VHH binders against BTB/POZ domain-containing protein 2 (btb2). Designs and how they scored, part 10

Target 1, 284 residues: BTB/POZ domain-containing protein 2 (btb2), of Schizosaccharomyces pombe (o74778)
Amino acid sequence: MSMNSSTEISQEPSIMKPVSSISSFVFNAGFLQGTFSDTTLIIKGETYHLHALFLGRSPVLLQKLIENNPKGDVHYTIEVETEDPYVTKESCLFVLSTLYCDSPRIPAEVNVCSVLAVSDLLGLDTLAFEASSLIEKSIRPETMESVIRFLDPNFEGLERLKMGMYPRFTSGLFNKAIQVMYNTLVSNWNTEYARLLCNLPFEVIKDLLESDKLTVGASSMARYKLANEIVKMRASFRKQNHIEGKGDESVVLAFDEGSRGIQLVHIAPGAESRRKIWKATSVR

## First folded at step 4 (VHH)

Design s02 (framework vhh_7n9e_1)
Fold by ESMFold2-Fast, scan of step 4:
Structure s02 (fold): chain B 284 residues (1-284), chain A 123 residues (1-123)
Amino acid sequence: as target 1 above (284 residues)
Amino acid sequence: DVQLVESGGGLVQAGGSLRLSCAASGFTFSSYGMYWGRQAPGKGREWVSGISYSGSNTAYASSVKGRFTISRDNAKNTLYLQMNNLKPEDTALYYCARDSHDYGDYSGYFDYWGQGTQVTVSS
């Protein structure tokens, strides 16, 4: 009896040692070999031949097994529909394999973002929180773009970034990411962060550059110079990639009329900077 | 007593040029960075340009970069703003201001500013 009709469960070049425990037997005979498969699971058009007993460890799959319990049948067919691009065949195989194990761990070579996506899809909260924790620990300049794109793949803005695409598990990640950016923007804006900064929406750039938490030189002038260079980089990127219809951006230093000359860094759309002058939210 | 007096404003057609002057007195002009700011009708003040005490460093708002040139004559205690290719959106009251710190490039803070000179650009 084989459950590998589409080659989803292919053995890697490594030969497994003989099994010595029930957990090893269940994983090798059940998951890898497909022995006594009683369930056909379809996720995003990919077919998996598995076991209702072990799939029942997922609350989502358990509910589908109960709903699709065929009258008089001993074989189950259940489908999980998703448009999520992070749900991949590789991550489905990994997450489904955890249902055949006592104490699964996420290995370094698996895409952690995709593991979180599949874990959310299948209601595996513990695994999803583990994946989120690993993502949080990986946040640094070299991984920042990948993390931001995971939180907000369509660059919708701050609201999406704060929640992420899987709010139950990702809502804490942006706070860590933005703090790393506050401390590392000055040294990485034209290198590791260059492409990310060019793609982020105006309101995200405005919030980042106007923040009092941003580590720049002690003066408003240092912040102004940094903001102006980033806006210039964004303008060059838009021109080079024919994104001109989005409008121009500019940096404004505003003076409070009643103050002793506190300069405020304000990032504004081109039309806005030429048509009206606003006091910035940050004063130094 | 510190005094800053702006002049050179007026009515000009779009694409035209104006040169603003700021006469400084009551302090050692050559020791202070200077700024030009502007205020359009019904709006707050916007920073336009800055120049270090020596004249070696200058900075401009992106809206005026390439069109405006800030300069100073420390022997005459005078700050200048050369405005070229003027646009209707450049219409504002233009002010000069003194940096609050001496011998700095510019701190971003000022302690004195003038009454302003009106620039009106017709479309």
Scores: ipSAE 0.000, ipTM 0.261, lowest interface PAE 12.7, mean pLDDT 79

Design s03 (framework vhh_7n9e_1)
Fold by ESMFold2-Fast, scan of step 4:
Structure s03 (fold): chain B 284 residues (1-284), chain A 122 residues (1-122)
Amino acid sequence: as target 1 above (284 residues)
Amino acid sequence: DVQLVESGGGLVQAGGSLRLSCAASGFTFSSYGMYWGRQAPGKGREWVSGISYSGSNTAYASSVKGRFTISRDNAKNTLYLQMNNLKPEDTALYYCAREGYSGDSPEYFQHWGQGTQVTVSS
């Protein structure tokens, strides 16, 4: 039989209108404008309206998308909890934007330490390594304090410095930093390094000043004078800031295997305490 | 004119070892971070390891941490990857790459070599 109603619509070849490149459209409409957002991402209490497809480029975010929405709901809500002070809204915006780019670049104005922190948090290993590489290249007297504080923000000591706060990416940075300090301490101890030297734990200062790698004048007396001035500076700093030390810091001349000739000593208050410990140990 | 030439791949039994080399030319090798990446058949490119310009800082993908060691010889303009305790899932074409232009992420693998095939049997 014949059909009297026609619902056929005339089709003609589509004339393609000039459009932005895929990368340009994805960045501008997707990331900047939030067009067709399907994911609410919460990092450190800050909310971002983004896209599961692009967030899936992060292995950490991909796993959270899968675990929190196993049945493929139309809208995702995922949360990343962190107490890391280097994870800032500005660094999150930058790092998340790299998921919407073909070839992201770390801008000169962005805090590279914060980029490393967020990249590590989100499992973006190559971006985290790029950030660590930029930090290593930046190590010089003027940036030394910033780098050391990034590796050991609470001045816990040598073991923390060797690992850093992001050990997968920061474990090699202290080795470069200490080499720069060995070569530049004499010219910078009372200027660029003054505040840093006052805040570093005694054990770190001891390791630095007793090191055979430290470049200082030809005589052991030159090393003694330098170490003594640094110890005096540290003592003045503690007095001015009402910081109670665990004893007096001092420098003595050492004759044992004396290629470098000095020893830093920390005289604990109360020889009586050591005597009591000795007696307790001998009784037990 | 950046040129990277990988070598050292081959067939190896599970649990075995291989050392890959990457000979670099056309740039100041000692001024750039270097990377190893790999691509299994039908898969996308995966970052494996990176080493800073000085050799002081290294990083590894979680899948290879503790088994692979990246190193460099700046005097010979050569990058190395020592691969120990190889697994069938390590089977891939391995590429070396120089870090990109200023600020470019190495995950986009600028200045690729042709690659060296690693096949792990069991």
Scores: ipSAE 0.474, ipTM 0.774, lowest interface PAE 2.6, mean pLDDT 82

Design s04 (framework vhh_7n9e_1)
Fold by ESMFold2-Fast, scan of step 4:
Structure s04 (fold): chain B 284 residues (1-284), chain A 122 residues (1-122)
Amino acid sequence: as target 1 above (284 residues)
Amino acid sequence: DVQLVESGGGLVQAGGSLRLSCAASGFTFSSYGMYWGRQAPGKGREWVSGISYSGSNTAYASSVKGRFTISRDNAKNTLYLQMNNLKPEDTALYYCARSGYSSGTPEYFQHWGQGTQVTVSS
């Protein structure tokens, strides 16, 4: 068949619509249906039948493909071992599917923390960072407990909270969480936030409650009362949950003899060590 | 109309430094994570670094970790990449890119600028 076109029209590129796009075929026939699968991938004991060509987009999987088939056999078998509880079959399916896509999207139905875990495991830096960015954006008073549990699921303490479980992507999240906690304690003090504070290390509580960024009322007495309530709640929580600490936490209204009406709230650990005692000031 | 304009590239000797800038307009800069990516001739695009919308969280490709520093100035709608101890393999066209996650439906590398060329001689 002959085609007729003007000089102006013929200068424009022809737009031919294929019966099937490459992207559509790769995702549907390749990932969803396993057509021409040449690779058996085992992650945490789960088996996936996929393609070396697309798995090679992961630097971790590419290295394993190169190492595990030096003879050039037609079928690859590679394994990724992990004990990470955030690596789930659902998150693996999603993350592996992104290797078959040009413009992947993290759907609302997928656990973003699990997407970060699998992306980090497979060396997918851009997807891992998008997941960490979504987690940071989700940090608010109502999600705070979940974020803290994600950063330190085994209650290892402050250093784990600061790093998170995936330090390349999570090390900034705790600072954001602390900033939200300062704002929350001013406006939304209640029993739920007290429970969150019960699970934090003493060093974090001390820094939080002594900070000038925590503005409650207009007096040292208001700050003292809030700190004392939190310390009492923490003690009750430890007693109820049989958690051993390094002695009793306490709050001291601090005043040095030379400060002439300047009062500070000081949070001190335990009663096993002798501490400096401050007295309430009197106008002289 | 999203616009990203990169600048600061050039020719530099191995071991040298360059500071790249990306001027953003047409969207609320402070609401989006930002990326730096690069592409050498005949190679695919490579992610280099990312920074969250607030600047609190940053991440780097292993090949540049410790040598490059990403930062942002939300008041100026500008993204920066400080590149130190440059190597010949850093030679590439460097792109600024916007994250697509603001609407809750993230899409990677949706909005790229024209790029700025970095050439590192040996």
Scores: ipSAE 0.088, ipTM 0.586, lowest interface PAE 6.7, mean pLDDT 76

Design s05 (framework vhh_7n9e_1)
Fold by ESMFold2-Fast, scan of step 4:
Structure s05 (fold): chain B 284 residues (1-284), chain A 123 residues (1-123)
Amino acid sequence: as target 1 above (284 residues)
Amino acid sequence: DVQLVESGGGLVQAGGSLRLSCAASGFTFSSYGMYWGRQAPGKGREWVSGISYSGSNTAYASSVKGRFTISRDNAKNTLYLQMNNLKPEDTALYYCAKEGYSSGDTPEYFQHWGQGTQVTVSS
């Protein structure tokens, strides 16, 4: 419960007390207490009382300060518009606080994905990259679903996963995720990982199972058996959860060089097959 | 006892290429992300590029994206920066830095950063 007791991120007016170092003064009197605030910053409807001098460390905020008050008015009002759900009040407070200190650390209790989102929004490249580095270090079979949802929250598919939602900093994260997936795929996976395999888009599963990076064995038959197990599991999952598919997923033995001995395909029911099923069930 | 030693700088003509190296010692190189930064005469320090501990994730400042490539060799404890299509604006002291979770847009200089290698691009 004492997560932020010694580093409480809050803006409350207070009587300023002298401190021995400039860095301590700037953080405590400036950021925490809002002493001599000259700027009202609005992010996603939330208001922050800050200082133009320190906000100028963000290239995005510096541009807005210059654009909205070119003649240097006494008090600044600037707004950053976003609909990004990862931009939260808690992460905004943390990221803005880093502009008021030397060598801050991203605390374990802060949502690193949200720190990346806010850092990218404010043009804080170093902090954004440091956040992405922490996300990469967190990639494990147990955290894989959370990572995939962060890279592709709308389940758009493989190309989105390869870029991520913040491509300048997230485009390499899927490379690490897919390596962990290859290693986990040939081991006994837990229930959570099995559920993830059922939720991944077809093109991701196709890319994984047809990849030359998957070292399930030298024979195409070993790859075929693994792929067949996965598509059967996915079919059962879709049936149980009433998820509409583009037809049956299937694994075909292929002798084409590019498919490493197998190919995953969607087989949509033909009109004739549908008519035959209907006629069979109508037998009286 | 972290030590970083940059090399590979020099004088080069506009449009030319250079490859910078950073030899790291005193820490487990393969466990940390690494950065390249630069400081031009009379300007502030700016972040140029970063690479994750594994080499799987990289990022670049907009001013160098498409021209510079960061890479690492964890077996040799060495960080690289391949600089192509160099411009006079790339003239700066280039330094490498160990991952430190620093604030702001440009990493702060401190003892764990290298001494730097000078790159001069003639017009």
Scores: ipSAE 0.516, ipTM 0.798, lowest interface PAE 2.2, mean pLDDT 80

Design s06 (framework vhh_7n9e_1)
Fold by ESMFold2-Fast, scan of step 4:
Structure s06 (fold): chain B 284 residues (1-284), chain A 123 residues (1-123)
Amino acid sequence: as target 1 above (284 residues)
Amino acid sequence: DVQLVESGGGLVQAGGSLRLSCAASGFTFSSYGMYWGRQAPGKGREWVSGISYSGSNTAYASSVKGRFTISRDNAKNTLYLQMNNLKPEDTALYYCAKEGYSSGWTPEYFQHWGQGTQVTVSS
């Protein structure tokens, strides 16, 4: 009939939990209709009419609200500047809409890479990690080139590939991609991976083709043939695209303990770049 | 080479129904989300509906929610849009698109790769 008024009552407050109907109201009236908007947010010249209370769920936007509108004015104006091409109007609308929801889900109709970019920009770590997880799950031979370009769009090299453009969330994606390549490279190199292999740094190609994780036959000749074809394709690509090299890439047979029977090398400038006859134990 | 071929459009009276189809080839259809978009004469492109790779999740623009139903048949590599209670405002060229992330370099989630199919709703 009545609740116990004793001092032995639980310390946890007895309040009603929000239900999906409240989230629907907040989303429809607040986000979609802009009812009682108190904040003008500008991202890359695009204007959004939103609410400080919900934008405050982003640590980046909260800081901007505090710094740029410290007087407690009834209307705020804040701007986020970025030159990131992955930050699009569509990705901003989606990510900002998640601030008006209890449990955001990334649907298939949004670009996951763009969601990651905006989530990173706005300090939304949970959403960014969910986006990264979806990218990782999408890694297959036919999507590999897209993933690698997302990690290193400007061809900066191995360290960029390892980090990605959003290091807090994209580090580790490259390792997953390389593991997929270990399992599929032999059957797919000239179909799904040809363009990718031409654009990867020499150090990556060297590690990949010399790795014991890459299962080619038991014969060192099988690995040599695969590596030689890939190196030849890379050389042709560089010549056709006028790309400067630091010397010719080459594959040699290696008989030392600890090797998988081949070694990828750069031939020094001024050295003989094509050999008429090669022998493991003698110089001609 | 991604190829998308839309069909099923036509002239229909207000309150009527149409079912659009999109035949997909050149990619692993069952691995990608798919979208329907439209463009009315003199207006910009508008997103209409989206469906996840498995078909488990769907989304709709507010203007069509409750009237349109998106679906897919992964065994037939075909995307569908069931349009009910059509209005004159639904008159547009309708086109399907593949999930943008999987295109490789374009960050937009919506790209028109088919020729589209014309829907005209008369009063």
Scores: ipSAE 0.000, ipTM 0.102, lowest interface PAE 18.5, mean pLDDT 77

Design s07 (from a06, 13 letters changed; framework vhh_7n9e_1)
Fold by ESMFold2-Fast, scan of step 4:
Structure s07 (fold): chain B 284 residues (1-284), chain A 124 residues (1-124)
Amino acid sequence: as target 1 above (284 residues)
Amino acid sequence: DVQLVESGGGLVQAGGSLRLSCAASGFTFSSYGMYWGRQAPGKGREWVSGISYSGSNTAYASSVKGRFTISRDNAKNTLYLQMNNLKPEDTALYYCAKEGYSSGWSDSGYFDHWGQGTQVTVSS
């Protein structure tokens, strides 16, 4: 768009008599209507007509504005390249709008995970962290799968889960998620957590079920029964969906160690899994 | 009414350490994220660090990552900032803030409520 060089600098307030608030004008005329836009911003193929002055509030966009206008031309064209599926047009519109207003609030109709992704992309640290805090507050059995998929969309495993996809803002979220899972797994393993548990890598399931923090019945037998049911559910899911594993998952009793009484193992092809499980009747 | 009172600032040599405190009242401290921000002479407000309501998640500005540690004590309604390996560039008035869905601009600080601040001066 065209820049107007006749803009009045607002540093002599004594000569000005505004009929509306600066914030109201900036948001309505500037962001919503695109009045006097001087910048073409391209994010993930979508084009936005905005203003260098307000985009400069983003450290990422400020750097791009400075670097991509060495001639001092009247119009800026800058691009932010990303393949992040959480960066959506809706989240970009919301996040960019925060540069044009005071005290922005994350609305219910915008995906909070997407707000975090765009805020991280644009270097808006407080908005990114506030989005992360909202995600943490939302963690419960009903939202657990969504949160875990946000942290580790390809189910790569524990290292990815601990960092998340935006480590500056997501590295603490798994600690909260796993604590909720420790306290609620027994009541939700075959309902809210069923699909999630079938998709998580073996190493994550092993870490979860062997943890002394997992709230289960008083005996090692209760933990064994829970783990065995989950492993059976995972096996049925793999068979139904024709998923080939590196071996069969199994649960063995580990009374000697004095730990939590069980171990999850991968039984390699060709090994006798039944011989590794001690068949015992409960005696204590 | 939200009240935030910062303390612990002072004069320190480059490479030194300081621990800042923020005493909070007027709201349920354990239900809200908290932030530290700073303002250097003649400059706008800069976000420094944040901590979630539970203390499980933290974030830092790249300029302080690895040197500063944010923490909280929900039983005492107190926020802390441990500052190590201080540099002259860290000289600023440090503010405590409650979460408020701000964009994190360096020049105006769009936090829900700012305290009055505690001065940190780092000599070379």
Scores: ipSAE 0.570, ipTM 0.804, lowest interface PAE 2.0, mean pLDDT 82

Design s08 (framework vhh_7n9e_1)
Fold by ESMFold2-Fast, scan of step 4:
Structure s08 (fold): chain B 284 residues (1-284), chain A 121 residues (1-121)
Amino acid sequence: as target 1 above (284 residues)
Amino acid sequence: DVQLVESGGGLVQAGGSLRLSCAASGFTFSSYGMYWGRQAPGKGREWVSGISYSGSNTAYASSVKGRFTISRDNAKNTLYLQMNNLKPEDTALYYCARDQYSGSPEYFQHWGQGTQVTVSS
């Protein structure tokens, strides 16, 4: 902003004082009451009665308004189709309400993942980046499963986790999540992380437990015991839920510096896997 | 310098028992996890059992679980393996090893010479 624009704001005429803010009027009369609505917006089958002027702040909705009313009709009807389960009526109401505000804030009680999904859908990059930042700051053991499922809802593996479902905004979230997991796995593997660890693909569990960044202590036996308990938990979960794996998961002692003294192995039924368990050094 | 000296092996009949000892010197024994491994004639080395630095946590290979008990005496710098209901397939040279990631990589090469266990049918 220029200095002249800032100066103009401070030079208010003294002949009249405003009764209420424009922003308050726009939000209460426009968004909440639907006063002078000129647009019917349909998202995922839900109908919203809103205003082209404020919806035009979304580049996606602006384009749809232009395309669906080239003759300048008095009333607009536009539709946004999506199969995204994070796009809910509640998240749409919140995100659409931000178009009627000067300085929107994402409250703690809204589902921030859903806010990101709708922001992406409507081309609201600033709000999407704000939502991503809030997700990153919220990562802790109690929220870890929700974050991982948001990044990779079908448990496809590491490539999906690194990108997330909205790569422009979610790439980088996994780096924070895995760092928190490295530091908190020992105290949370059989509680907050239990269901998540049972559902993650073997390759992700292998990468996590063999990582030199995982803080278990200096002892290879402590790491072996932790990994063996997690693998045993995963095997019990598969048996109880009648999930047929492509062989048994196992943990062996191995003296590779990169694996910190253990290796996770996927053993096919009836196959013997030969492993270098008693190598005194990892590189020679 | 790190030294590990295994003892207590010998010839025993199937169903018998042996107690192996590993005397440690040259490092702070109470700060390291320890384990037992074995190598049967014509086979590779296999892990048998492990114990945490405090003795609170133990782990066993499926082939020996319920028959073998690992323990340690930090005051005597000694690791033990109590072997019960021995089978011919337990015949091997038994090795004591220190957790190689509990400190300096300089000690990766320090293995005990082993103690021979022969179980006759």
Scores: ipSAE 0.000, ipTM 0.091, lowest interface PAE 21.0, mean pLDDT 77

Design s09 (framework vhh_7n9e_1)
Fold by ESMFold2-Fast, scan of step 4:
Structure s09 (fold): chain B 284 residues (1-284), chain A 121 residues (1-121)
Amino acid sequence: as target 1 above (284 residues)
Amino acid sequence: DVQLVESGGGLVQAGGSLRLSCAASGFTFSSYGMYWGRQAPGKGREWVSGISYSGSNTAYASSVKGRFTISRDNAKNTLYLQMNNLKPEDTALYYCARHQGYDSPEYFQHWGQGTQVTVSS
């Protein structure tokens, strides 16, 4: 549909006419309009018509351009192969657009985890680190499940959580996440954290529940009650979803007068190897 | 007025160690991620290491990973870089900067004058 010509004529400010900066021209004519495109870039089957000069700002894309030099032809065709589910068309468009401007800001409408994935894929270290910093700043009960799934999408366990899927940029995010969980588990275990707690490996749940840093009442009975409720929730979830676990999870509160108190004990139902697994640390 | 003042550089032999400091003022230090960059003689600036606003997340350039450690003290508005097992190729003017842009590591920004690190072979 054509726009009204009188509306078009009336839109330009008469007092100050815009001066096209190099950055503005490059972004609008180059990236948005594809003017004088000399490169076809393919990522996960999506095609982008771009410019070798600006793509060369990515060390990964620069290497691809050098390897796929057209010699006598002036047009480049390069492909970046990935099976990473966080690499999306929306985030590729955003990250590729940053190669056409200075100091871009990651907008709220773009998934920051996906920006990190694409930045890592293309070797854009500064953008990847900034995305990681934004993820850390966003960690709260409502976002916790998304963050943990980003670090460990297959719930493999503590070592994966400590590294994350992009270790150069995601190592350390778990330290912030676990601190928030220590402070908020009691108020969120059956709400914002319910699905997450049902999917976390037993070893992670054990580490979380016996930690001295977990904010829970001074009584060992408060820890026992919380742990027992979470374990029951996990058992119900497994039964409902027909999931075979490592064995039934159980929590036993054991008295230990020699260490000033009561120990929280987890016992798997493998009778031959029944033993104390957990012990309570300090409370509050 | 935002100010970043780097210190702790000097002449050191290969295999040695240095600890750099960056004193920040004029802004809420604890609200910003910070990074260290360097510029070697005859080369452009390169990103070395970054640290999140809380100190929980850190990242390093491949050339320094395992040898350098970035840290911060938000109560003292100070950023640190512990440099171990220094190599002649680490010789550069080192700068600290506040997270400002998404530019390539070669074109990052800084506010301080830098501190010179020279590693003899």
Scores: ipSAE 0.005, ipTM 0.422, lowest interface PAE 10.4, mean pLDDT 78

Design s10 (framework vhh_7n9e_1)
Fold by ESMFold2-Fast, scan of step 4:
Parts: sequence; structure tokens; C-alpha cells
Structure s10 (fold): chain B 284 residues (1-284), chain A 121 residues (1-121)
Amino acid sequence: as target 1 above (284 residues)
Amino acid sequence: DVQLVESGGGLVQAGGSLRLSCAASGFTFSSYGMYWGRQAPGKGREWVSGISYSGSNTAYASSVKGRFTISRDNAKNTLYLQMNNLKPEDTALYYCARRGYDSSPEYFDHWGQGTQVTVSS
């Protein structure tokens, strides 16, 4: 059993620094077993029986603990409201458990995106930056779609992709993702990137395919063929999903100095179905 | 905060008609394709109909084609489903959904709680 001293310590203490045996006790008895829980925490309808002392390590939870105990009650009840789909029971359990540890680490089996979401929710900046760093290091062809979906789950477009849903921590992840795509797009576009390329804004696709960082050989025809296949795939995807673009996407050959041999352009919907076209060069 | 709220369901006789509405909020409705889906008791979810962001392109499941009409009013942020010649097999919870990343027309990104349609013989 543990007892709290009400006696003030007026002299400079000669006390031991925290060691692994203390953190093991705190984690096992406090977090796992719920021994002497004094706080009921509700996040997204899920209830957690925890301790004000350790929850106070979160600036968000500390403020709620102070605000919800004006009469000095022994037991606290606090609630954190969120509609964020990345805030899951599993991620809450993990992040809350870090408050009971000396030096928490994010294990490989935990959803890092969900850890970032909960860390942001609870004001745990150090853990949120660690999660963001791990997401950045995990960007590869196979994980690209998941990362892009995490940055822009509501398909808001380029500005959201650049910021992410948690701008303090996710800004810059898109730029890293694009760099990986420059290095791998040619060999992986039809397999690893097919769905991603269909969902990216036209501005991004244009920049990717016209970029000198994308190496498809010196031939403008090689780049044209790649871009044309991607544009056709995007058109098919829009038809299947009942999506209207801002115009039909097309690829044209470019002969301008400084171009990589192609340009991606928009053609207004129905432009070819306008009033019968008259051309000066008449051919029967 | 994406919200989709369905209404207009109820009890109707076979051969009758109902018009369902879906009020959308929390996103730019006019920028997204929308879907209607349904789920009958004890069965999986079924895609019913889809409409492009401007309303120019529509599609229907073969089971409802010719009987149902999907439409939208972007000024009112509202999606509609006009259901004619209803059959007992159309009995289900009907929900509207926003387009997601999946290329399948069966994919639903966000959907509402639904509105119940019951067709008596």
C-alpha cells in the first residue's frame, strides 16, 4: 500500500533518482492492475481507471484535473472529446501507458499514426515528434498510400497533403513521400502506386511527371508513354468512382528549352462537343 | 466533422414510392462524389447508386436500375434517392456515403446512421 505525506519538506532533499525497479512497480501496479486509481478518464466513450499524479504529466489532462476538482474531491472524473478516427482504444492504452514509464519507446507493433493522433490530443509533444519521425522513416512504396491517406483522409487536396491533419508534427512528411516517389515511381507505378496516383491532385501528378528528378531515360517518348498510361489510369478511376475532374487530363509533347519533353494539361469537359468546329485547313 | 443525416424512410406497400434525402455538413459537398448504400437485416452492405460531384454522371446497381434515381442539390448540400416500384427485397437500412480512396463502387468513406425502409407485400 502507498500513503501520501501531508508534511512539507522544507530542506533540500537528498533523495534517490528514479530507477527501473520503481518504473516497473508504477507500470505494473498502477497502470496494469489499477491499484489505488483515483481518476476516471473517458476518451471517445471508452473509460480508463488511472491516477491523477501520472495523468498530470499531460498538460491537457492536468488542466482538466484542475478544472474538474474545485471542491477538493478525492476522486476525479474527466473527459476528452474527439471525433478523430485515428484515436483508437488501442492507441489510447499505449499513449496513457507511457505516462507510467520513465523512458517510453514506440514499439514496431503499434500503429504509429494513431500514437501521433493521441499524443497530439493529450499535448504530449515529445512523443508526437517521435511518432512523426518514425512515420517519415517508414515511407517506402508499400507504405506510401497509407501515409498519404493519413495526411489527407478527407481528400481536401494539395494544401492538406503539405500540412497533414496535425500540422505541428506532420508538416514536411508529404515532401519526403514525393522524394521517395521520384526514386521508385518508374518501376512501381502500375503496382505499388496505382491507387495513390489516381487519388493525388492533378498539380502533384503534373509536377511529378514533368520533373527532371524523375529519370525515365533521355527519350521524351519514354516519359510520354509513362505519363499517358498514368493519365489513362486516372481517367478510368474517375469514371468508375463517378468523379468529375476540372477537365480531361492529357499529355502533350513539349519542345521548349528546359522541359523534360512533355506537358500535362487540362482540356475543358465537353470542349470537343461544343458547336461544330470550322478549321481553316479544309480536308474533305 | 463530416456529418451525413438520412431521412425519408418508412413503411410502404410493394409497387409504391419513397424519396430519401441526405443532409451533408462538415465538408465541401460540391467537391465529392456521393453514394447510396443499403443493408438488409442479416445481410452485408450493398452499393445502390453513385453520382459525380456535379451530378452529370450517375450509376446504379443492376437490382435497382430503372426504378431508382439518384440526384443532388449542391446549393442545399443535399443528396436524394427517388425509389419507384419498390419490392419487398428493397427492405433495408439506407445510408448515404462520401467517396473514399477505394476504386470499388462498394467503398464508403463516411456514412450516416441510415434511414429504415420497409416494403410490405
Scores: ipSAE 0.000, ipTM 0.266, lowest interface PAE 14.6, mean pLDDT 79

